# Ledger of designs, part 213: VHH binders against q9y6x5

Target 1, 379 residues: q9y6x5
Amino acid sequence: LPPKLLLVSFDGFRADYLKNYEFPHLQNFIKEGVLVEHVKNVFITKTFPNHYSIVTGLYEESHGIVANSMYDAVTKKHFSDSNDKDPFWWNEAVPIWVTNQLQENRSSAAAMWPGTDVPIHDTISSYFMNYNSSVSFEERLNNITMWLNNSNPPVTFATLYWEEPDASGHKYGPEDKENMSRVLKKIDDLIGDLVQRLKMLGLWENLNVIITSDHGMTQCSQDRLINLDSCIDHSYYTLIDLSPVAAILPKINRTEVYNKLKNCSPHMNVYLKEDIPNRFYYQHNDRIQPIILVADEGWTIVLNESSQKLGDHGYDNSLPSMHPFLAAHGPAFHKGYKHSTINIVDIYPMMCHILGLKPHPNNGTFGHTKCLLVDQWCI
Key: E = the ipSAE of ESMFold2; O = the ipSAE of OpenDDE; V2 = 0.75 times the mean of E and O plus 0.25 times the DockQ between their complexes.

## First folded at step 10 (VHH)

Design E82 (framework vhh_8dlx_2)
Fold by ESMFold2-Fast, scan of step 10:
Structure E82 (fold): chain B 379 residues (1-379), chain A 125 residues (1-125)
Amino acid sequence: as target 1 above (379 residues)
Amino acid sequence: EVQLVESGGGVVQPGRSLRLSCAASGFTFDDYAMHWVRQAPGKGLEWIGNIYHEGSKFYNPSLKSLVTISRDDSTNTLYLQMNSLRAEDTAIYYCARSKIYYKYGDWKESYFDYWGKGTLVTVSS
């Protein structure tokens, strides 16, 4: 009877939402499972990078998905949300579904987790859904549960991605209590539906379920804009990524571009690649540009005036507003245990342990998650 | 059939106020950001501002103090309130739509796929 794991992501679920809103269904899940109150994610605190870190256990500089928009200087390829299916971008790491399929000769299933619709090292998730935001949570859940019960070889690793509360966090901002309350109540109801569906299908008692997120959300404002056009002319550089971390590829001498940007705004830091703080683990990859601009929390970098965002993420990963949480339930996990903090890269080796997989070399520390697991001693 | 129909234009005296309307039909109005754009005689298109379903508004900084944009999703109508009109505000005023969609951690906005035919505002004595 192989162990099974369902990994669920609610994009942009800021950890402190748990303290400011009521989640009766999530609270019932946690009561019979575990809660990690804060997950320290990787820098840059964006969707593609952090979702790939969860399933590889690697910092962005190591797995190669360093932003949602990228340029590789060696091959001259561009990555964006419109051309995200080129395996070149994903091949610097081996995600857990690939290891699951190749090492254990078992199946994997995916409802829209980033990367699962791409053949990585010539291996694509056994069952997957192409990204389509119009597909309901219920339809994603129906497909995942169907594949968990009706597959040969058996599905032992399944993923489910949901866009909220990130979509609404961007649109309304996390300080809009009326709109965020409505959105978060709906998410809690979806968690209730998930648990009910798994119970009705006889999956609940033998399935390990992890509910987590990739990052948090912070409030933005039209009063907190950094106009890059006031600092430097477009003829001096190529812009690879804009906000809140701008990736600058100089067309002239790098030092000259750096000097034009260095003191442009008191609300952003300007780094030469080799001067990027070591704590970010964001330096040793050809897809990281020669100059990186990092906006202060809640500040938006623009080329001209205006931004439609009232909330954003991508900021310094030491900020609590950027942190998600992790909750889990199932035979591998203790019941009623609360843990303060883990690193997002620690999730991968924990999941490999649960599934009986040998992890690829990674940046996670298994010891950080031992207290969550029934078959481990906590020290 | 998608239709955007502007109304409320005409001849107005300098210093006065004017309210333009844009009636939308043939699509789900609240799935779209709505924009006002103008074109003065012999000049290019000038974006005035936009408004999203949830009420977020963004304006051309050069025009922010002179205009207010609003929408009524119950009647599928977009409005532009203009105050302290000057001769330089003489233009054809267009409403346009852009689709808002989400993909992996960000909201994206399409290009303008439909425009109204415009309404002429002439500011003269």
Scores: ipSAE 0.298, ipTM 0.686, lowest interface PAE 2.3, mean pLDDT 91

Design E83 (framework vhh_8dlx_2; at its last look DockQ between E and O 0.68; V2 from the best seeds 0.00; counts 0 for: pae E 2.3 > 2, grease 29.8 > 24.2, SAP .706 > .668)
Fold by OpenDDE, look of step 11:
Structure E83 (fold): chain B 379 residues (1-379), chain A 125 residues (1-125)
Amino acid sequence: as target 1 above (379 residues)
Amino acid sequence: EVQLVESGGGVVQPGRSLRLSCAASGFTFDDYAMHWVRQAPGKGLEWIGNIYHLGSKFYNPSLKSLVTISRDDSTNTLYLQMNSLRAEDTAIYYCARSKIYYKYGDWKESYFDYWGKGTLVTVSS
């Protein structure tokens, strides 16, 4: 049988939730498979960019999804969650589901993973769901497993996306133990449902399953605000993205705008595009604006009329609070193995290996995941 | 059945304050953004502000300094505090709700699906 892989994302699942809360179903999943405790994601640590990095193995500057909100100065196009279906934004890379879809006797499926409802390089998964937050996890799971089990050509790669705990993390903040316990309990139950469903269908032993996330969550507060209006008049710039990484498009001289912002707050770093730290791999794309503002962990950039989330993400990707985890189970993976850290871009070459796909050029390192795989040597 | 019932309107003198209430029933505030909207005589609808989640608020910039929106979840009641009332604040004031939903990292707001009948506020000397 051809290898099959299901990639599952629980948005905003911070890695240390595994240490601070109980996950009986997920722990059982891990016990029978592998765990990477911390996954270093890409900067900025937002939903669209990191989900695309997982499936391309590329840094944001390379795959072109550099934020949840983007602006292209040449075409004057805007990207946002309400306007994400233009292939223009996605075509700077080839995601794994496209690569898989183009193989003979193979097809891809997707349940609301970012970008999966867009024809990328004129290719779309044979089976996909348009995004709808009202569709239950159960329904998404049922569709995915049906496609994995009964499709012709067979679905060999599938993605499944779920909005929690990110939505709740924004609402309650990650430090709300009462509410987050409830939310995380539900997620664990969903994982239980997933495992049960796979067992019932006879897929459990043959299907490779990866459960991961795109980023974590940090606690925000009304006491940690950076008000841009106190530093610069709104008429001097266009805001492309706000917090915690603001993308600034100057309407006047860039240097003047920079000078007005550079000392706006001790809890915010201001970078000209050419001065963005190399470690972010966030410079070499025209969709990155001339000036970016990066708030310190837990600080929120606001305008006078802006409300604040109690939790947020998008901060420095070196912060542990921004890191998700990766768990996996299936014939390709060891049982009962734990690994400390990988980079999120390392997932792509691993998935390609599992599926027998030739990877496109990417920033991942296959050697970082060798110890997770039964067919590889691990020293 | 969903119901929104505004109260607290009446005739007030300029410079005075007034607090309007909106009693909501048939749903919980957590899944919705609650709004205040007004309509002056012969004019269109004007959005005042909203509240949702754990007290997140947005205001019309032109009215921000003059109004405060709050809610009591225990009584499922929405409030609009208005200060320093002027003649131009004369209007029918409506409470309304809109559904909120999450999408790829952001909470979104849908259209207004329920409105109250409104309460008249007349500011006159």
Scores: ipSAE 0.685, ipTM 0.899, lowest interface PAE 0.6, mean pLDDT 95
Fold by ESMFold2, look of step 11:
Structure E83 (fold): chain B 379 residues (1-379), chain A 125 residues (1-125)
Amino acid sequence: as target 1 above (379 residues)
Amino acid sequence: EVQLVESGGGVVQPGRSLRLSCAASGFTFDDYAMHWVRQAPGKGLEWIGNIYHLGSKFYNPSLKSLVTISRDDSTNTLYLQMNSLRAEDTAIYYCARSKIYYKYGDWKESYFDYWGKGTLVTVSS
């Protein structure tokens, strides 16, 4: 009877959506389990980096997935839409599904969690789906539950990724009450479907389920644009990533590039790599470029004079708008307990504890999550 | 069946204005960025501009003051308004689409995957 864990991410689920919108199914899930109201995620507050931080317990500088668009100066490789499955990018860390399935009589399953279709350290998730945004939540859930019930060796760790509310948050902005209410109601219905499916299959009472997210979302505006072309000629740098954290590789003396950018906008901080604030834990990796530009909340860095985004994320991880939540239910968790905050890197050592795995070296603190767990004393 | 049908072409005198339409069917219009492209006789393709599903527009800088692109999502129709037409604007005008899709936190745009058959505009005295 090995312990089992399902880790679910709803991308871009801002923590305060829980208090500003109706979630009858999620609230029932929380009532019978635990809630962490705010999860402080890692800088930069982007999808690939934070999903990998959840499953490695590492800051981005330590696991090497430092953005959604990257350049590795040592190998001259680019990470992009067409090259996100190269193990090179992922091999600076060992995610929990690799550790799990290398144990005797264990396997791992995945429905599109970032990295689960990559052979990291020559080990790919035992069961997985290649990324395809057209695959319904129901199909993802059906595959996951089939693997949890029918696999040999048994699946003891599974992941499930869903694109909403991030996709709609970008499209409409988090302040569009009408559209976001419709989107979030659909997500709550999906959570209801998940719980119902687990109950019908006899999994609900003995499976640990974590529902969380990677980041939040902030409102953007055509009135809050930072146009780099007004400050610096394209020929002076290579642009690795644009907004809201721009990654700048100078083509000329980097002090000259810095000086042209530092007064570009009062709504943007410009950092030389060595001057990036220590609280970001975002300095000690070759994939972090020599200059980064960090826009203020709700500001968009552009090359042209307009942006198609009404909501965005990636900003300073101290911003409450960037924080997701965490809810959990199962035999490992208390019932009816609420906790104010944890760090997103703390999720990894907690999951290792639940699964009886020895964690790799990481930045998480088990003590921050022990009050969520029935086998721990919360004093 | 995906269709993009341009209309509104014909012979027009220099200095006049003309509005082209592109009727779209067989796909979810809101999922695509829509583009206008033209080809003058004996020349290569020239991108005119586009309009995204959220209404943002981008134009070829050399044509920006002469053209306006709009879309009507209720009728699935793309428009190109051209002003102060010159003989050099004689071309076949095409509408084209690019898929707007989501992948892991980012909205992306594909290459053009479908083109209309075009409508001929001839600017002559």
Scores: ipSAE 0.417, ipTM 0.758, lowest interface PAE 2.3, mean pLDDT 92
Fold by ESMFold2-Fast, scan of step 10:
Structure E83 (fold): chain B 379 residues (1-379), chain A 125 residues (1-125)
Amino acid sequence: as target 1 above (379 residues)
Amino acid sequence: EVQLVESGGGVVQPGRSLRLSCAASGFTFDDYAMHWVRQAPGKGLEWIGNIYHLGSKFYNPSLKSLVTISRDDSTNTLYLQMNSLRAEDTAIYYCARSKIYYKYGDWKESYFDYWGKGTLVTVSS
């Protein structure tokens, strides 16, 4: 009776991969569903920030996960991969699984979506898996489908996170066609497995499934490095995050640090916090540092060293290389509909509508996703 | 189970070149950055450099002009090429690994969890 939704993320799935590689299983999914060709993500175009934007409908300055590495100037707390389970970092927003559980006695299930293993506003996903990259897609899918069928109160919202193609995109770079072809074919096979499992369990026709991603990927090179040590001595600042968006906490006068950085490289923009472009919606949070450095696409900021990465993300969210796609299938969605672009913050109010939930205040616009939905009028 | 075995040490004349090898077994070599570290008599540990899967490498700036690090992922072997050896290069040379792991959109590096037993290089004048 209640509508059900499974939200699947393949980390770092750049939208134009769909044009450059064959995806027979994903194409069959899209044929009987909807495709949004580009999703304009939030700045910075990193995994934690964008995954949290998908499930809150908020810009990073509003939900508080402003990077994968953060410092809070008010409380003096540090955020890293070793302490990402402190609720303090996640409590500036209410993600959809919390809303789902607090309304109408429903359960949520999660296979490693960022934040689902954290009690946020004293509410943790009803069923969840702690993050472990060694756990197979098959094991994550088995747990999700078990919870979708065998829960009380019923699981109505489920999430599944998978690290590829991001992990390989960093390692090989998106221009390595041989390695990326292998990785993307494996992902398409996993999508086939997902659809088959849902059909076997009798869920396919009644479950809404969204397949999306948090960002894209761009090619990096040892020939495109910005050496921060050539601009400024380490004694003048604390480095909170490095590349491609560097977060600088001055140890001396902010203006002196800014002046040492502002003309250091033609491939990097230097912003005082109040001068960060309004279009980024990346200014109004204590976790955004006094000086931000933004590298140009494909450039890597380093500390007197080479870079190990051949691909990266985090760049300007206007760049098509940073954009993921969204595909969806289920009773809420039209069949065979193609849409050009939505904002990543628009996904949250659409999902709330599908689940019959009252959304928390958010930055998404429901009108942007109306044409995807069978119960809505498209203008 | 996990083994790192250094070889190629010995007595060498000043000004000569020497290549050290480290044979790795018992783990997925591609998942690890490989490091060379040395300890001269009466001194502390000195990091020489490291190399990541597919060849990205970093050196101690004091040693960069004197050494070259390479790896062969098909044979699970790490190499250190040393040129123009001096008496001050006399040390035990260690191979060490650091786990490269993925977490939520980023590759991370652990601390050294396994070291070889070391190979002695003596530069005799």
Scores: ipSAE 0.491, ipTM 0.788, lowest interface PAE 1.5, mean pLDDT 92
ESMFold2 (binder alone), look of step 11: mean pLDDT 81; pTM 0.811

Design E84 (framework vhh_8dlx_2)
Fold by ESMFold2-Fast, scan of step 10:
Structure E84 (fold): chain B 379 residues (1-379), chain A 125 residues (1-125)
Amino acid sequence: as target 1 above (379 residues)
Amino acid sequence: EVQLVESGGGVVQPGRSLRLSCAASGFTFDDYAMHWVRQAPGKGLEWIGNIYHYGSKFYNPSLKSLVTISRDDSTNTLYLQMNSLRAEDTAIYYCARSKIYYKYGDWKESYFDYWGKGTLVTVSS
């Protein structure tokens, strides 16, 4: 019988929330499964890039979703909220649901995971929901479980995306314990609902479930702003993305723009594209702009305005505040095992192994996740 | 019908305090950030600050020490408390709304789609 996997993302679930708040339902899930305490995500630590890295095993420069707002210098196309369904943006990689459908003649199902409502290499998820933030977790879960039980060819890979705790993390900031405790308790209750629904439907014992996230969250402040208009006149450049990683497309000589920016603030680093640190793996793509600005943790880049953000992400991927966690349960996983850290790109080859799929070339290392799996020997 | 109605303006002496109100109707108040914006005679629009349904508040740094914004979601009312008024604070004060929405990791805020007609505040001896 083919193995089945449900991949669940709670957007912006910072790893250390697990130590600072109570999660009775998640704790019960982990007790009979595995926990990876920290997942080192890819740079930039944003939702679209990291969600696509989870399902491709690739750095952003390789899969082409390099930010939530992008400009392609070759085709002169813009990526934004209004045109994120153009396959052009997603075609530089093959996500796992496409591989699942094409290699094994199996079905995939998706409740709003980024990219699943787009035909990528002429293949769209067999079952999917168009993005709508007003659709409840319960409705997403009902659709996913219906598709897992009632599909031919069988659904063997399913994804479920939920906006919290990211939406509230931005509004309140991660240090607002009163509001964050309320939000995180609701998420824990949703995890309880997920487990109960799977048990009720007879799916729980034979389904592999991964609960993870794309990034963390850090506290921002009106006292930590970088005013870009104090550095450079807007007539010298086109702004492709603003904060905390600004993507700058010069309208004049690139070196001239760089020189105006490079010493403007002690709280951001300014890079010419070719000088971006190798450890970011954020250089080799036409959608990465000629100059990027990287704000220090908790600093917000603004255009002569205040920022409404009390929490944000997108910062350096070495920062623990940017790291999510990974928890998993099911026949493929050990019970009661705790692991310290993996890279977010390692999730893809692990999922391919669980599903019996041949992974496309990727940046993950299967050896980093093998200790989680019952059919692997751990040194 | 969306309506924003400002009240509480008038003539006030320098150094005094004044509280403005904005009554909102015809929409779900909690879905919107509420803003105060002013325009002094012969000048452009100056953003004062805003408040979100969860109580978070942001101010123009130049005005932060002079103003406090609050809202009462039970009455759909926005307030602006102004202290230590100066002659340069003479302006028409507008209430405005902006739609807040979430998509894949980012909160987006629309530009101001509805404004009140304004209330005049004159600071003079």
Scores: ipSAE 0.472, ipTM 0.789, lowest interface PAE 1.4, mean pLDDT 92

Design E85 (framework vhh_8dlx_2)
Fold by ESMFold2-Fast, scan of step 10:
Structure E85 (fold): chain B 379 residues (1-379), chain A 125 residues (1-125)
Amino acid sequence: as target 1 above (379 residues)
Amino acid sequence: EVQLVESGGGVVQPGRSLRLSCAASGFTFDDYAMHWVRQAPGKGLEWIGNIYHQGSKFYNPSLKSLVTISRDDSTNTLYLQMNSLRAEDTAIYYCARSKIYYKYGDWKESYFDYWGKGTLVTVSS
């Protein structure tokens, strides 16, 4: 019987929430499993890019999902939530569910993980749900567990995506302790439901489960706005993405646009594409625009308007506020082990090892996750 | 059927106050930001402000001292309180909605897909 893995994402689960709030169900999960306290994600710290990095082990410049809004300079195509199912955008990498289906006669299942409803390299997840935020966690879990238990070829890799605590983090901000306490308690209860369901179905002892997230959240304010219309007239550029990383496509000379922007705000860094810091690994892709604006933590770039966001993400990936965590339980993992940090791209080669898959070339380092695994030495 | 019905307009003397209401029906009110927009005779549309389900409010800076927006989600009603009315506040006042929805890491706001028919406010001595 091949090994099985369920990968669960709670969008926007900042690592330090674990320190500041109580999670009795998650704590019980960790006692008999492993915890990685901080996961250093990829830049930009947005949902689509980081979810695709988890399942490909690649930086955004390599897998091609470089933002939630994109423009490809070679093909002149635009990426938005109305056309995110065009395989063109996803075909620069091979996600783990595609590899899982092609290397062995195995199936994959997905409850709304980004990309799983797209045929990538002519391969779509064997079982999947189209994105619909109105579908409950329970319905997603019921479908995933049904597919794990009742599929031929067997489902060996399954994914489950949940919008919280990101949706509430944006709405209330991470410093709203009253609202965030309520939201995070609900998430902990969902983790309890997940474990109980797997136990009732006889899956718990033989299934590897990873609980992680794509990024964190930082507090925003109406006192921390950068009005781009005060810097430059809209006739000089096309805006591809706005905040907190603005992607600028010049309609005139690039140097002229850069000069109009470079001293506009002390709370924003302006980069020509080739001057983007190497540590971001955010340069070598046609979907990265000629000028990138990077707002300082907690600052929002706007177009002569207010912002309703009290929390946001997308900021510098060195910021602890942008970091998620990783917890795991199952036959592949040690019990009661805590690890300080890994890179988000390290998750992919670890998952390939657990499933017995040959990984595609990637930016992860298997050695970084060895101490989590029972069949490895971390020396 | 989606309906937005404004009420409370009429003739009012300068310096007085007036409260407009917008009754919403046929949709989940909590999923929408609600807006007030006005149009004075012979002029373009002027956005007054909006309010989100969580209570966040934003105003046109030129009108902030004149108006207060509120909503009652239990009765699906939007309100505009106007104080110290002037002749230049004479306009048709419209209620409009924008859908607030979540998709993969971002809250998004739709265009104004439904407007009320408007209520006329005339400030005259």
Scores: ipSAE 0.490, ipTM 0.799, lowest interface PAE 1.4, mean pLDDT 92

Design E86 (framework vhh_8dlx_2)
Fold by ESMFold2-Fast, scan of step 10:
Structure E86 (fold): chain B 379 residues (1-379), chain A 125 residues (1-125)
Amino acid sequence: as target 1 above (379 residues)
Amino acid sequence: EVQLVESGGGVVQPGRSLRLSCAASGFTFDDYAMHWVRQAPGKGLEWIGNIYHHGSKFYNPSLKSLVTISRDDSTNTLYLQMNSLRAEDTAIYYCARSKIYYKYGDWKESYFDYWGKGTLVTVSS
């Protein structure tokens, strides 16, 4: 039977939470597995882009999911909450579940990982759940484990997405220790439930499990707002995305819009597309707008209004507050090994190696993750 | 059955204060942002402000210094405190709700799906 892998994402799980709160179940998982303390995600540090980077090994400019809200200048299509299932947006890359199904006679299963309910290059995850936040972690886990045990061709790659601690991080902010403690304890209990379920079903010893996240979280405040309306009138531009990275499509001369914005706030960087820092790998895609505004950590861009967010993400990917962690357990992984840092794009080629798949060209470096693996030499 | 019932309106003298209440029933109150909206005679709807379960409050900038919004989730009640009332504050005051839901890394807010019938506030001598 081919190797099996379950990839679990707890949205918005900042790496630093592991140092500030107790996670008895997660610590037991790590004791018999591996921990990567920091995962350097891709810019922008948002949910759709980073979840797609995990499963493609590509920077956002390469896989085409460049934000949670997008505009494609060539086709004039808009990507939003209402049309996230249009394959057009996802077709610039080949995610691992598609590779898994096409290179080998194998199945993939998904509980709400972004993109898994979309036919990408005419291939949809063999088993999937449409996104519904009301579906419990237990129901998602029950479906995934059922598919892992009872499928032909066999399910060899499975994904599970959970909204916390991101939902509460936005609502309360990461500095709210009382509310975050409650939320993080619940997540640790869900990890305990996951391990127990896999053990009871006889899957635990032969299944590779990765627990990771797409980004972290930082504290926001009503005292840290950047009001675009104080600098530029709405008639001069179309807003494609707002905060903390604003995507500006000029309705007039681009230089005139840039000049109105460039000195708007000391807490925001304004870039013409060609001037976006190379280190972001956020330039070479038609879905990246002519002008990008990048707020400083903890600052929120608004349009003459207040923000409901006490926590946010999307900021510079060099910020430790934006970094998630990665923990893993299974026959492919060492026991009790701790690693400092990998890039989020490195996860894809590592997963391809575990599953015996040939990776599509990607921005990850297999060498960065080889020390996690029992069949590799750590030199 | 979803119900929003405003109370506390009436005739009030200029310069006085008034507190309006909105009693909510038939739904999970803390899943919703609660709003106050008013309509003066012969004018359109004017949004006053809202409040979220986590306590965040947002006000119409034109009204921010004149009003305070609060909520009591234990009694499913929304409040609007108005101070230094003027003749121009004469209006029907509505309570409305908007659903707060989460999708892939962001909290979204729906349009107003339920409104109260309103309570009339008349500022006159």
Scores: ipSAE 0.442, ipTM 0.773, lowest interface PAE 1.6, mean pLDDT 92

